# VHH binders against Origin of replication complex subunit 2 (ORC2), part 2

Target 1, 363 residues: Origin of replication complex subunit 2 (ORC2), of Arabidopsis thaliana (Mouse-ear cress) (q38899)
Amino acid sequence: MEDIENIEEDEYGFSRNYFLAKELGGASKRSAHKLSDIHIVDEQELRETASTIEMKHSKEISELMSDYKTMYSKWVFELRCGFGLLMYGFGSKKALVEDFASASLTDYSVVVINGYLPSVNLKQVLLALAELLSELLKCKRKSSGSLSKGQETFPSRSMDDILSFLHGPQSGDKDCFICVVVHNIDGPALRDPESQQTLARLSSCSHIRLVASIDHVNAPLLWDKKMVHKQFNWLWHHVPTFAPYNVEGVFFPLVLAQGSTAQTAKTAAIVLQSLTPNGQNVFKILAEYQLSHPDEDGMPTDDLYSASRERFFVSSQVTLNSHLTEFKDHELVKTKRNSDGQECLNIPLTSDAIRQLLLDLNQ

## First folded at step 1 (VHH)

Design g09 (framework vhh_7xy4_2)
Fold by ESMFold2-Fast, scan of step 1:
Structure g09 (fold): chain B 363 residues (1-363), chain A 126 residues (1-126)
Amino acid sequence: as target 1 above (363 residues)
Amino acid sequence: QLQLVESGGGLVQPGGSLRLSCAASGFTFSSYAMAWVRQPHGKGLEYIATISSGGSYTYYSDSVKGRFTISRDNAKNTLYLQMNSLKPEDTAMYYCARDEYYDYVWGSYRPTFDYKGQGTQVTVSS
């Protein structure tokens, strides 16, 4: 598809997103250079994956997005009531959350944090939020001569001072707040305990409302009961989109979908189709072994090497290890030790899903 | 009542410089993020740059990054665009635009503007 360089590509522009994230997140110089190179390569893979998924699911996705739009007014009401909104479900929620903000949060200031990036500078985010709140408060009390402009922004020195300013005394205007959108609050930039505690404290501020998404199955384990019920005050919204992770996948390794066997098999098939013929054949040997030995802990690595070499799919242990690393990176294969201490490889799919993948590979 | 008046355009040689100004009135200028957009003859609107309400954050289109500098003077209700190393491709009608959001990062990705002025023409030619 040679016509991919168009206006739709600009809406999901990786370079703009990276620039915004770098300014907001404070990524290191070394990390920025590495990500620039990876970004170019991954973008092609993501475009191919997105195209394939969209061809199969475009109607269903469009219907889901239309349904979610009917809920936007309720989500705004929930934010006005002091709740944080937590979006979860299969597929990228980036476009949904961004559409919600652009369509329904026009009365509010919106700040976006991209948690799927390798680093985010939360102190700079807090400073920016304090500047925004200072400007908003001046509009409301134009005729009051209590504090000067400099005095209202002066407490920007320490994180505790900034958070105190963002919390502030509630002067009875419950609609005076800034909406903070956090894409992948469970992402690599934010998943450490100190960052999560800072975000929880930020969420508890009277002038701040959070709209966040999660993709990691263990995301709820980031928070204790106080954080969930008192600080974030989460309302959980199940919003499966089945949309590809076009932007997030460039910075955060794409993981296999959980739950639906059909969705998991489709994701695995797309990954397998991107492999070399020899890589596909090595995976096929493992899959056939697992179907023939359903009660075992998996295929011993030495047996896979012997079979693969006998069929001329690999020339050395190094060649096999490169295929295994690729399988493990995409969660196509997991490693386990058997009762004899041997390293064994297992495909974490049902026998029916493996049979379907083998049919797809033989076509 | 609300007005945005652009000025500073003109004819300039390739490699030259121009400074555009936008005088704002009829609203609280310091409460809004501001943007510059341009329209080449016979083409659609192209985003150039945004600046936050307080001036602490700026964002630039890749086509102008490193060559153009956006700035503002909230005391004078004026937005500026310093244009250096001008190219023939920079030839366009330039518009000052008000962004309704106080969003220092979002507006650069999918800018939404509730108002733009009448524009000032920039022509880069010999």
Scores: ipSAE 0.000, ipTM 0.114, lowest interface PAE 17.9, mean pLDDT 71

Design g10 (framework vhh_7xy4_2)
Fold by ESMFold2-Fast, scan of step 1:
Structure g10 (fold): chain B 363 residues (1-363), chain A 126 residues (1-126)
Amino acid sequence: as target 1 above (363 residues)
Amino acid sequence: QLQLVESGGGLVQPGGSLRLSCAASGFTFSDYGMAWVRQPHGKGLEYIATISGSGDRTYYSDSVKGRFTISRDNAKNTLYLQMNSLKPEDTAMYYCATDLGYSSSWYEPSGFLDYKGQGTQVTVSS
């Protein structure tokens, strides 16, 4: 049995190697999948054989979450020392990071950036940070005397001017900073080089501390050594949660987050509603077959073609293959070979979920 | 200690050719896959080509497929990138890289940032 650190290192290294293997094509991709499959098969076997084993894994996850809470004081200390915190690991880290901020950053101003959204206006964020810092510094100065300062506005300033203000004098109070939480700093709103350079410059400002999360395998490729060690000054925290990506998943397709990429009844329903009527009808034939033959490896492709052609949903093998490609692209259908060596199609959902989908499609 | 030393970069006209080399030491070269990655000025890193440890399998990004060829000489511990039909958009710093996996360091991925050399500059300009 491996310890948590060994398992987590293997998961992170495997994720990166899997991405490279995926780019290399079928044979290398299959080899990477086999390593992932070994871990997943072991988990599935434990879950399928005994509820007692499932309860043990549930306790392990609960223990992980409890362990993270004991680290909060250390993470605050690291922020005070000038480090950025980078959270990575399997599962959504949104709730963990927000719990950390709510529980442990109450003495500081906190600004949250949701990088999983399709767009973020970094200039508006920088303006808000500058205005907030201005108020914090003004309150501190007023405590020592009544000095009238000219009101300075930031709406017409360049990003360079704003960043210079956020950097401030180097002899400033080390406890006078704003914590910026960035959910998915590798997300679609932020992953461009200009945004990453802006965030790196922001992180290097004396009055700013970053706490960020990543989920994308290519996230390390966003940064050179200077950005990591001099600008972000990252401390990397491996914090697998195994939590679902309920919020992020709506806006941001997560690559290699296997639990979140698994097809659910809700995501299947949305995809099915976007298909042509003939595509929906071909899927219905497959679904009805699977419900009638629960002990089989799936519906043979030739049988699906014969049934679809008989009902006039497809006119040729090319038309059927077009539908099957669409189903596979959306993970509605998986392919495997039966004991006779025939290609069979399977919907990776429970029988109850398939019944619900069929009801939803008929109304 | 892993060492990667790139060479062969330079100034070349559009449509020209260059061959990059990478001398590797400090690990069993034939056991690990190798990659060429590039970074244009002011942009992020991108993978250009990868090659398996044996040399039997290769991958190319769509931007260079058909123009670039990755190869290796395991007897000499050397990785190559043959670049043909060069375009101005190929202008970048080119790095030799390998994925030896991650260290036991909990605070940063081992080998990810330290397993590429100083790079070799390729400039495609008339």
Scores: ipSAE 0.000, ipTM 0.095, lowest interface PAE 21.3, mean pLDDT 70

Design g11 (framework vhh_7xy4_2)
Fold by ESMFold2-Fast, scan of step 1:
Structure g11 (fold): chain B 363 residues (1-363), chain A 125 residues (1-125)
Amino acid sequence: as target 1 above (363 residues)
Amino acid sequence: QLQLVESGGGLVQPGGSLRLSCAASGFTFNNYAMAWVRQPHGKGLEYIATISSGGGSTYYSDSVKGRFTISRDNAKNTLYLQMNSLKPEDTAMYYCARPHYGDYLSPFEELYQYKGQGTQVTVSS
């Protein structure tokens, strides 16, 4: 427990970096004495140093996670009492919250919302929740000796109707609810007032419980007192993990805002490396076109299809559209119309960033 | 168009192991929870396992807990089911499934959309 409190004082990893540097000892002191030592360190020594640092980080994160697991039964009890859980602290909380759900919420239906993505369709989420609740209510009714009332239609036309259905009767069973996990409720897809008000209304529904994380220092400014105390009914849990933002960092604007043009290119390269080889090759065609035609609005979609088809990277328009959907979801490509009304694709990076990205992909 | 192609099924002896794979296309795979469901000959669909979009959360039916492991590779748009300690009652057509909406975990098989042909698993007695 005291180890957790001590780690909570670490801002931007300073305490952790200090202890790591101290443990490495002589290597740090040598670098301070001789600037030319940068050219003397061989590949094996660098790999061994990196391996030692990775092992220490992994162990520290594992021990911290183990301590949080002792709190899981209390968090479940808090959800059953009608509270929303708000997780905050340095480092990615994604793995912690997902482990909590996997370990402790298996008796409940769980819906996961990834607020770190550039877009989230909240109406689609509300429809999914209504569908889940409808099935839960059917099972409960059958258990009560009541026969299913034919085809049940849940409200699907307006957001207000769906939220009304999810709220249900106030005197309902307090142990019958759906858990909604929101990774980065302060993320780019959700931080607008309309989305936040929808989430607050959702949290106040008797059949819904929220478990959410925040990373933005201004996240509390998204909510007024009514939202905090009566709608979300937040219990604040300080859960620093010091874990890297491997997934969220690709999409979260605040993490990307600290990056140089080179870091933006590196982020795009990580995303592209996760795509199929054919997807990478389609992206390369687009990138090469854009570098060759810097004064144009982008590459016409039909031209990209023709080039990709001729090189056997796509077999049909459907295959191309699948790749384009992935590119758009990852903010690698934007769509705009040229003066002729044609749909054109543009990579929202500088020419230098695109060249670096192509270099990284050709390795 | 949503497409799910299952593979890895076959004939295996009781106590044996199989790994099933599902290649997904026509949607943003990493935005959706995925599930495995099965249908024994002449019986209804049975929910087996669900995995969240990021892979951090999993749910299993009581009949397979401790024996089966669901996993995914979002870089390859592929879903997996590792099946250990197979029993004759595991004999079924196995389907890869996606919910119609979003990223959610549910033990209710009716909430998942089926588009694959399935892969047959037969455990000989």
Scores: ipSAE 0.000, ipTM 0.193, lowest interface PAE 16.5, mean pLDDT 72

Design g12 (framework vhh_6fv0_2)
Fold by ESMFold2-Fast, scan of step 1:
Structure g12 (fold): chain B 363 residues (1-363), chain A 126 residues (1-126)
Amino acid sequence: as target 1 above (363 residues)
Amino acid sequence: QVQLQESGGGLVQPGGSLRLSCAASGFTFSSYAMYWVRQAPEKGLEWVSTISGGGDSTYYKDSVKGRFTVSRDNAKNTLYLQMNSLKPEDAAQYYCAKDHIAVAGTFSDYWYFDLRGQGTQVTVSS
């Protein structure tokens, strides 16, 4: 509901740094030198504050999360109006945004992009969004997935063709959209100008709504005025959580509290606990297969799909591919071909580590 | 039109039992798999159980397996969920659902059900 002037004035990083300059006091000098010093102090203070508060105030943090839940209906309304939502504030916003999506976006398809990962691939994301939209257009005509006259044909694989398909005709049903969640839109794989332009174009598509988080004070510098006001159409939400960056910190070291870049059983456990229940269950099938077949190269992808489909953990190839992409991006699984030319999935952990992981996950 | 109406929820002590029912109309009930899903306060929508159209295959969330039993009566167009040994973590609004089609993300799977009822509340406390 804020206009362009209000959005520019409420720009969190610039307004906050200005306020900090005033708080440091002293002469009427408002030099770039002091702003640079405040920026450095701000980063150090953010890290110290997060580290100190995380464990001692877990109950207060939980209560704060509960307070944000009262805002969810407003956030849904804002998305329906065509706004992008931008979440900022101290602490990991991953759990908050995912809780919002799972609690309040159940009437929509949700795609999550983990921008804290260095390996995220926007072309692959766009292809998956186009495939998902194609399925949604079928569902709109009949719930049984029956054939419909005038069924849309999937366009070519070029970026421009995919974005054109996601935009759709202007006279189309504007209530049919996919909500895209971007954790750390300022993350390592996304912060280049080409990726940010692609995300801005994606956000302006009629069939797409965006919810994103940022953790760096310089994140607003990623965008020009056209991107902010015409493509993303951001509404800014201040949502400090003071939650630890357990998952993001492993891959995005600027806010690292603890961890390493190497895949370990402990790192895998943290990642697995952040997955949806269906994702965890698909991973369990793979893990159980690998423990039962220690001399094999891994589980054939077709066998994993059959097992997951029978257990109703996935209802389509799209849902399985979503889980597999997430597993590969978090380095939970690797893909290789066996001697028969079949694609197989392998968990790059020892059998003992996998057993411990399954015990932790079943608790 | 498709209609789903849940009933049978209520207040029960830990270790108690409840039987939920879902009356379905407006479609060929025996031709569709049916789901029980739940939403607890402060949590998202969670899959609980599935039963095939013929009733021959059943699937359960790990945390409810052995305690919950899903069944259906295709002659009455009714779905059931027998819940035994109820725990505080089972407290939720329970919905039956007919999946119009699963839709999923590239990195996370979020189900939505256009064809679900208003739900029935299950509270587990003294």
Scores: ipSAE 0.000, ipTM 0.206, lowest interface PAE 10.9, mean pLDDT 72

Design g13 (framework vhh_6fv0_2)
Fold by ESMFold2-Fast, scan of step 1:
Structure g13 (fold): chain B 363 residues (1-363), chain A 125 residues (1-125)
Amino acid sequence: as target 1 above (363 residues)
Amino acid sequence: QVQLQESGGGLVQPGGSLRLSCAASGFTFSTYWMYWVRQAPEKGLEWVSTISPSGGSTYYKDSVKGRFTVSRDNAKNTLYLQMNSLKPEDAAQYYCARGGDYSNYEPLFMGYDYRGQGTQVTVSS
């Protein structure tokens, strides 16, 4: 997978955490006791354990991406039918959508718009699309009988005129269209109503097909029913990737939950790196549950205990409570009761921040 | 006049390697997105790879990912395609093609206004 290759500065976190634990006085505090009383994991065993954990995450992501690849032919068919494709789910969808385009859309012209950037000039994009369409039409048709304009005139036209050309009465070439990929169509430069209406009008043009991705929080509020069903004609595809937002995260503001910030996420990472491997693994179980159940109030404590016990990360409720106390002391986890009266645990960070923390723990 | 001249094609055994070059002239090479496209006998033109003006962004057809590497030397006005682990299905006439200068979007593959005469790649045992 492309996403695995984009993991920055991979290091074996278990090796780092093991040596950190020793430096924090674990081995030093017990130096007065017999060394034989301590089960010492050698460097090779630590590297093998870290490698195995990284390999498991890589296999899970690889299987997920393989599943999406089996859907590519269906997505192409949907585009040919006039639907817009809307990709949503946890993690960066940039690599997935670009893989889809490079694997399945090579029979068409493909233009990628990076909506996560702070500035996107839609008029310049529309002018480029009109120029491209003009050239594609010239290639397919021998123009005869009219010499009105032999050169491009679009820079002097309004956006309405450009959109009319892209839609126009030239719909006779039913397979002549340009695929427009918009990463984060809900991005900061595109969120205004005028830009969204322009994109919706663009999507409804007979010579344009749209593939877009969104963050999963507020994007549906951008569109009315006409935009969704008639202009974009969206087909919604749930495609969680769990990939880090390495590129987008530099430009696209993180969505904050329960007062968490990027600074809080950085502090959380430092705290987590100082925890025991079992403590980190308990946190990973909670984090993975939360990413899989974004609309829930958190993971029930009993479910966390069962999962942690089954994987041998805790031996009793007492050991789990010790980890939970440490998490709560550092504000990594908050508790609340759900509608059923069950105690639930919640990480007060955005899904993107949680994913970065999980990535950091495996390096 | 805009000119693109490919070279480096030839006969290679399956699993072998070839490096294609494309010498560009008649335009400001460093500002243009460039493509490699190919055409096998009795097949249509097929996009293979895209490279940004700076060389910082590269894209590949799924079937060549991990085997082909596109690069450019803007000082020499030259585009390259390093082809490793060649397969019989890679046999084709390879063309370099000029895209456009875009600042607000990335043309994975938009179409081209110029291409060279091509260089033939044959893969057989």
Scores: ipSAE 0.044, ipTM 0.554, lowest interface PAE 6.0, mean pLDDT 75

Design g14 (framework vhh_6fv0_2)
Fold by ESMFold2-Fast, scan of step 1:
Structure g14 (fold): chain B 363 residues (1-363), chain A 125 residues (1-125)
Amino acid sequence: as target 1 above (363 residues)
Amino acid sequence: QVQLQESGGGLVQPGGSLRLSCAASGFTFDSYAMYWVRQAPEKGLEWVSTINTGGSSTYYKDSVKGRFTVSRDNAKNTLYLQMNSLKPEDAAQYYCATSEDWLLSGSYPEYFQHRGQGTQVTVSS
């Protein structure tokens, strides 16, 4: 890496063309990618590489960071216009993004989410954001001479209710928003489809602005065209820092381990073959419903129970719950709440993968 | 005014056990994930373990998996690390850590912004 500038220029051209191609591509192209296609790097190798680069080019890195500071006013303007900011490029962007927030977002409330941590919980994030917005709105009303009373607690509300509150009325103050900083939005706790859909919905809320970073070239595969252009409304910023992943690197083995939670039709079929025949049949009911209702959040648990009981696969709610626990333990099924607050079940696989899985189970 | 106070370190022979404790104050302990990190002489900080807010999910560095157990008591605002089958390579200063990464109000958060003074673990015969 004696010629880092030439290597960086090649990477920049490739990354821009790659991201653009993914943004213009269909969801079906994304669904063709498997876990084996993801580049995995050892934590120690990453640390050693970052350390070597830092030793050779510390002055150039400092100058590069100074150049980014001149862009901060533009990034603030972009946030005010309703865009999400997506930071990408070689090296840790944590220090850059946090410096940006500290220097340029002092007029706004800022919530920082460290997506590289395996312990991130999006429901707690949504609750914290709703409570923060509620308090900000109370302070605003006090200043205007009108006092609000009787705002209820949010912990008992559905995620849809929380997101509706964060979205707010169309007539709201366009400059009244919370900035949410997400370090490694492609991180281990966040990269599952359910979490990415929640983040996309959050980003589309009128009282929320998102600033996120990514470190994997395959991160664009997490998002379909609607998520990129309508929900996140991403502006892509190429901001290589060549900074070491001192914080993120501490957690990289967990990032790699979380990648193993991704299910393919083959791995799901092996798990399902180990289940009881009644368990397999309950799963088939869910799969058939999901293929017939591709635009829904999943199958309501009550509907699954009714269908399973009618077909004599379960005799009680306890029996169904036993099967659902098995499915969740093997990550065959995820739980969501729909707009009505109902618990819904979703198979985190593409429609093509579900069709293949059903064919394998019927053989 | 976040304060973290570690205790329970000491000298132990290889194969021995120690239980570390971290007393937390100045923040809503049950709302934050907690971490154990360590630093051996002439080495960088190493992540050891993570526990979620409720204590139901735990994660470990591969080299300590099966030997160390992290737990928490939210009623007592205390974090624990049970260390069994200790090896010479486990000798380090152990730190309790958390980060207030939910809210940033004009201040740059530092690496493990709230880290305790640490407790020394020495493993020798």
Scores: ipSAE 0.000, ipTM 0.176, lowest interface PAE 15.4, mean pLDDT 70

Design g15 (framework vhh_8dlx_2)
Fold by ESMFold2-Fast, scan of step 1:
Structure g15 (fold): chain B 363 residues (1-363), chain A 126 residues (1-126)
Amino acid sequence: as target 1 above (363 residues)
Amino acid sequence: EVQLVESGGGVVQPGRSLRLSCAASGFTFSSYAMHWVRQAPGKGLEWIGNIYHSGSTFYNPSLKSLVTISRDDSTNTLYLQMNSLRAEDTAIYYCARDFPSGGYDLWEPTDAFDIWGKGTLVTVSS
């Protein structure tokens, strides 16, 4: 293992890597003592020992994940009772929480907020939730009263008005809600008091259920007693995964380092792993286009949308724009205008780097 | 009550033009992007194009020269103008509503647009 540096936000991933290195060191020490007796060092034996330790750790982690899957029905019941679920423990909880949502929340609309990203915008999230709830209620909504704004309601409203709508009248139907997943509710973009109060108010809305994860040691200090017990109504679930923070860790250091690292194939690969399967597939379309059109300034945005929609990777321009925003924020994609004034998307990597990324992504 | 009602379909001769309408009610039409989708008999869904709440349009490249999407927010109506109709354009045409964006992923239990209309049949025959 290379030199270990203590990074506050990566403590859980650091612990897993430390234990692996320590076990390898201990095993090697004992094996070396036996081998020194016969004066032969077998490098093949060291590789076999490493493989055995990896297999043992993989089995233990698989058993943990299987145990958590038996808890999914209880977690759904807790959400239906009005509790917020707070996931904590060593390792990335992103895959676990997403597996829970995809396996057990299929009867509900789920909005996933990636709190580790610097691009998170709570007002836009609240607007999306309000529009989604409006349709789920199947009721004629109160008009905005604004004629000049084309009866535009939510985009012109304050955060307080949107939250009031999401709280709504009490219907008594506890199964009619939107589930909101917040990866790293303690993330840098969300940890300010105003954002945390907004999230707490959102969690207290009758039509919203919240599942969140935390990784920062000081995360509990974000909330007072009212927020914890009355607004979030947290049930604390200790769910160590020992999974690496490959995704979250990159975004935290990138924000703190103020973009000190230029975009490379390695950083692009890590960012790509953070994308949803549909997001990865949209990126693949762009990458394949760029490789087949090396003399062009990039792929026209309308062509990318058409190709992505034809393959059902995006259901709307809205979902495409969500992916494009994430691509742009992490320098996976840049925009420029072609000779016709049309907006085009370009991956700022060499053709060889793009081919390598596509090979890695197709594994 | 939220509704999308397509109209303007019917039997049309090859080479002619046809305009379809989609009347929206029960929601703030001007706040949503809208889509046109079609399904030919015995085939899957084919996306035609969309129009953003801002008025920007995006089209299926195979249909871009043959169709134009427009909207009238004052009458809550979406339009699909089709030119040079061919037998392969015979399909049920649906309008569908989209969601706003915001730096998040939306997971839906139904693999579909938010709201679909009932559809209007277009038959291109001699």
Scores: ipSAE 0.013, ipTM 0.282, lowest interface PAE 8.0, mean pLDDT 72

Design g16 (framework vhh_8dlx_2)
Fold by ESMFold2-Fast, scan of step 1:
Structure g16 (fold): chain B 363 residues (1-363), chain A 126 residues (1-126)
Amino acid sequence: as target 1 above (363 residues)
Amino acid sequence: EVQLVESGGGVVQPGRSLRLSCAASGFTFSDYYMHWVRQAPGKGLEWIGNIYYSGSTFYNPSLKSLVTISRDDSTNTLYLQMNSLRAEDTAIYYCARLYSGSYFGTPEYYYYMDVWGKGTLVTVSS
C-alpha cells in the first residue's frame, strides 16, 4: 500500500541507497528452469480457488492497521533509546513498516533493504550508509553557514573501518542516526551467518537503528544470545496484518516453484564436503577460473582437464568425467557451448556465493 | 491450540528414501489444502507440492518423480515420501496449511500459509 517512491521524494529520503540496495538484490531475476504443465495447472487451480474466497475482511484489517498507527510514537521512542524493532505476525508487514517510516521517521534518514530479494551486497549498503552519515554530520556543522568543504573517501576502507565510522566515538551525538528498514531480515540473501553477523554489528552502531520484519518460522534461530541482547537489542512487536504477500510472494515461490532454486553457497558447500579431496580441488580450479573470467560463458572442459592434470588431481579424461558427472548430478555445474563450439562448464552461482564456497572449502 | 508438528527428519545417505510426517491438531484437518515446503541453509523457500481436500496432488516439476504427498484424514496426518535423495535435498522441511476462508481475519490468497510447523531437518550426506 505505501508508495515506496514517495519515501524517495521525501526531503529525508536517501533514495540513492534504497535504489542501490534494490539493484544489488537483483530484482526481476528469472529461474532457468522450465515450468511444467502440471505446475501451471496447479497455480491456476489455486488462484481460482483463492479468488472465490478472496479477502473479505478488509474493514477488520483496516481497523487493525489503524490500531498499529497508535503505537508509532512508542516505536519511535524505542528507536531513540537504542533498541532494534522486530516485527512479526501473520501476513505481509511491508506496508505497515513503510507506513510507519513515512509517517513517523520523517525527522530521520531512512534506508530500506529488501531482504526478500535473491541477493543483497551488504558492503555496498554499508558504504552508502557511511556516505549518508558523513553528509548528515557535515549538514549539522554547516548549519552555521561558514564551515569549510570536507570530504571523506570510504570505498578504499575495510568493512571494520566503515562500521567503526558508523559507530562513531563513545561520546557521539545519539540524536544523529540513520534508520535502516530491513524487510525480511530472514530473507534468502541475508540468512547466512556472515550477513546476519554484519547486520548485528551494524545494529550495534550508535548512528544506526534497525526496524526489521521476519516471516520465516525459524528466524529466531539465526541469532545467538550476544546478537539478540547486545547487538540487535531486539524489541519484539507482534503485528499480524493478514495482508497478502503481493511483492514478497514473487520471491517466495510457494506454489510456482520452477524446480529447485539456484544453488546457494551453503547448499553447495554441503555437497562439496561430501566429495573426495580431488573432486573438491577440481571444483576449486573451475571456481577460480570463473571468478577471474566473469564475462565468459564458463571454463572450457579441455582447459579444466589440462589444469587438473597438471596439478595431479586427475589421471585421465575418465577420472575428470567422473567428477563432472558428480558435479552435474548435484547441479553444481552446467554445460554450455561457446561461440567457438567448445564445451564450457559454468557454476550457476553468483561471484559472491562462489567466493563463500571457496572460503568454506578452505576451512 | 492450532499446530502442525513435523517428524521423520535426520541424516540419510544419498540414493535412499525417507518419509516425513506432519501431525495436525486444533482444527478440522480435512477442510484444508496442505503443502510441503523446504528451505536449504541460506536459500529461499521452495515449494515441494500440495494435496487438496479431494486427495489430488500437484508437485514441483523438478521433484515430481522423486516425491509423493499423501494424507490420512482419520489420523490428521500429512506425509511426504522422498525417494532417491540427493545432497541438494538437504533442507528444513515444513508442512503448512493454506487458508481456505473458514477462519476469521486471514487473507484468502494462495500466497498465504497461515499455519506452519517448526520444521524437521533432513541432511543428505555420503
Scores: ipSAE 0.000, ipTM 0.119, lowest interface PAE 20.1, mean pLDDT 70

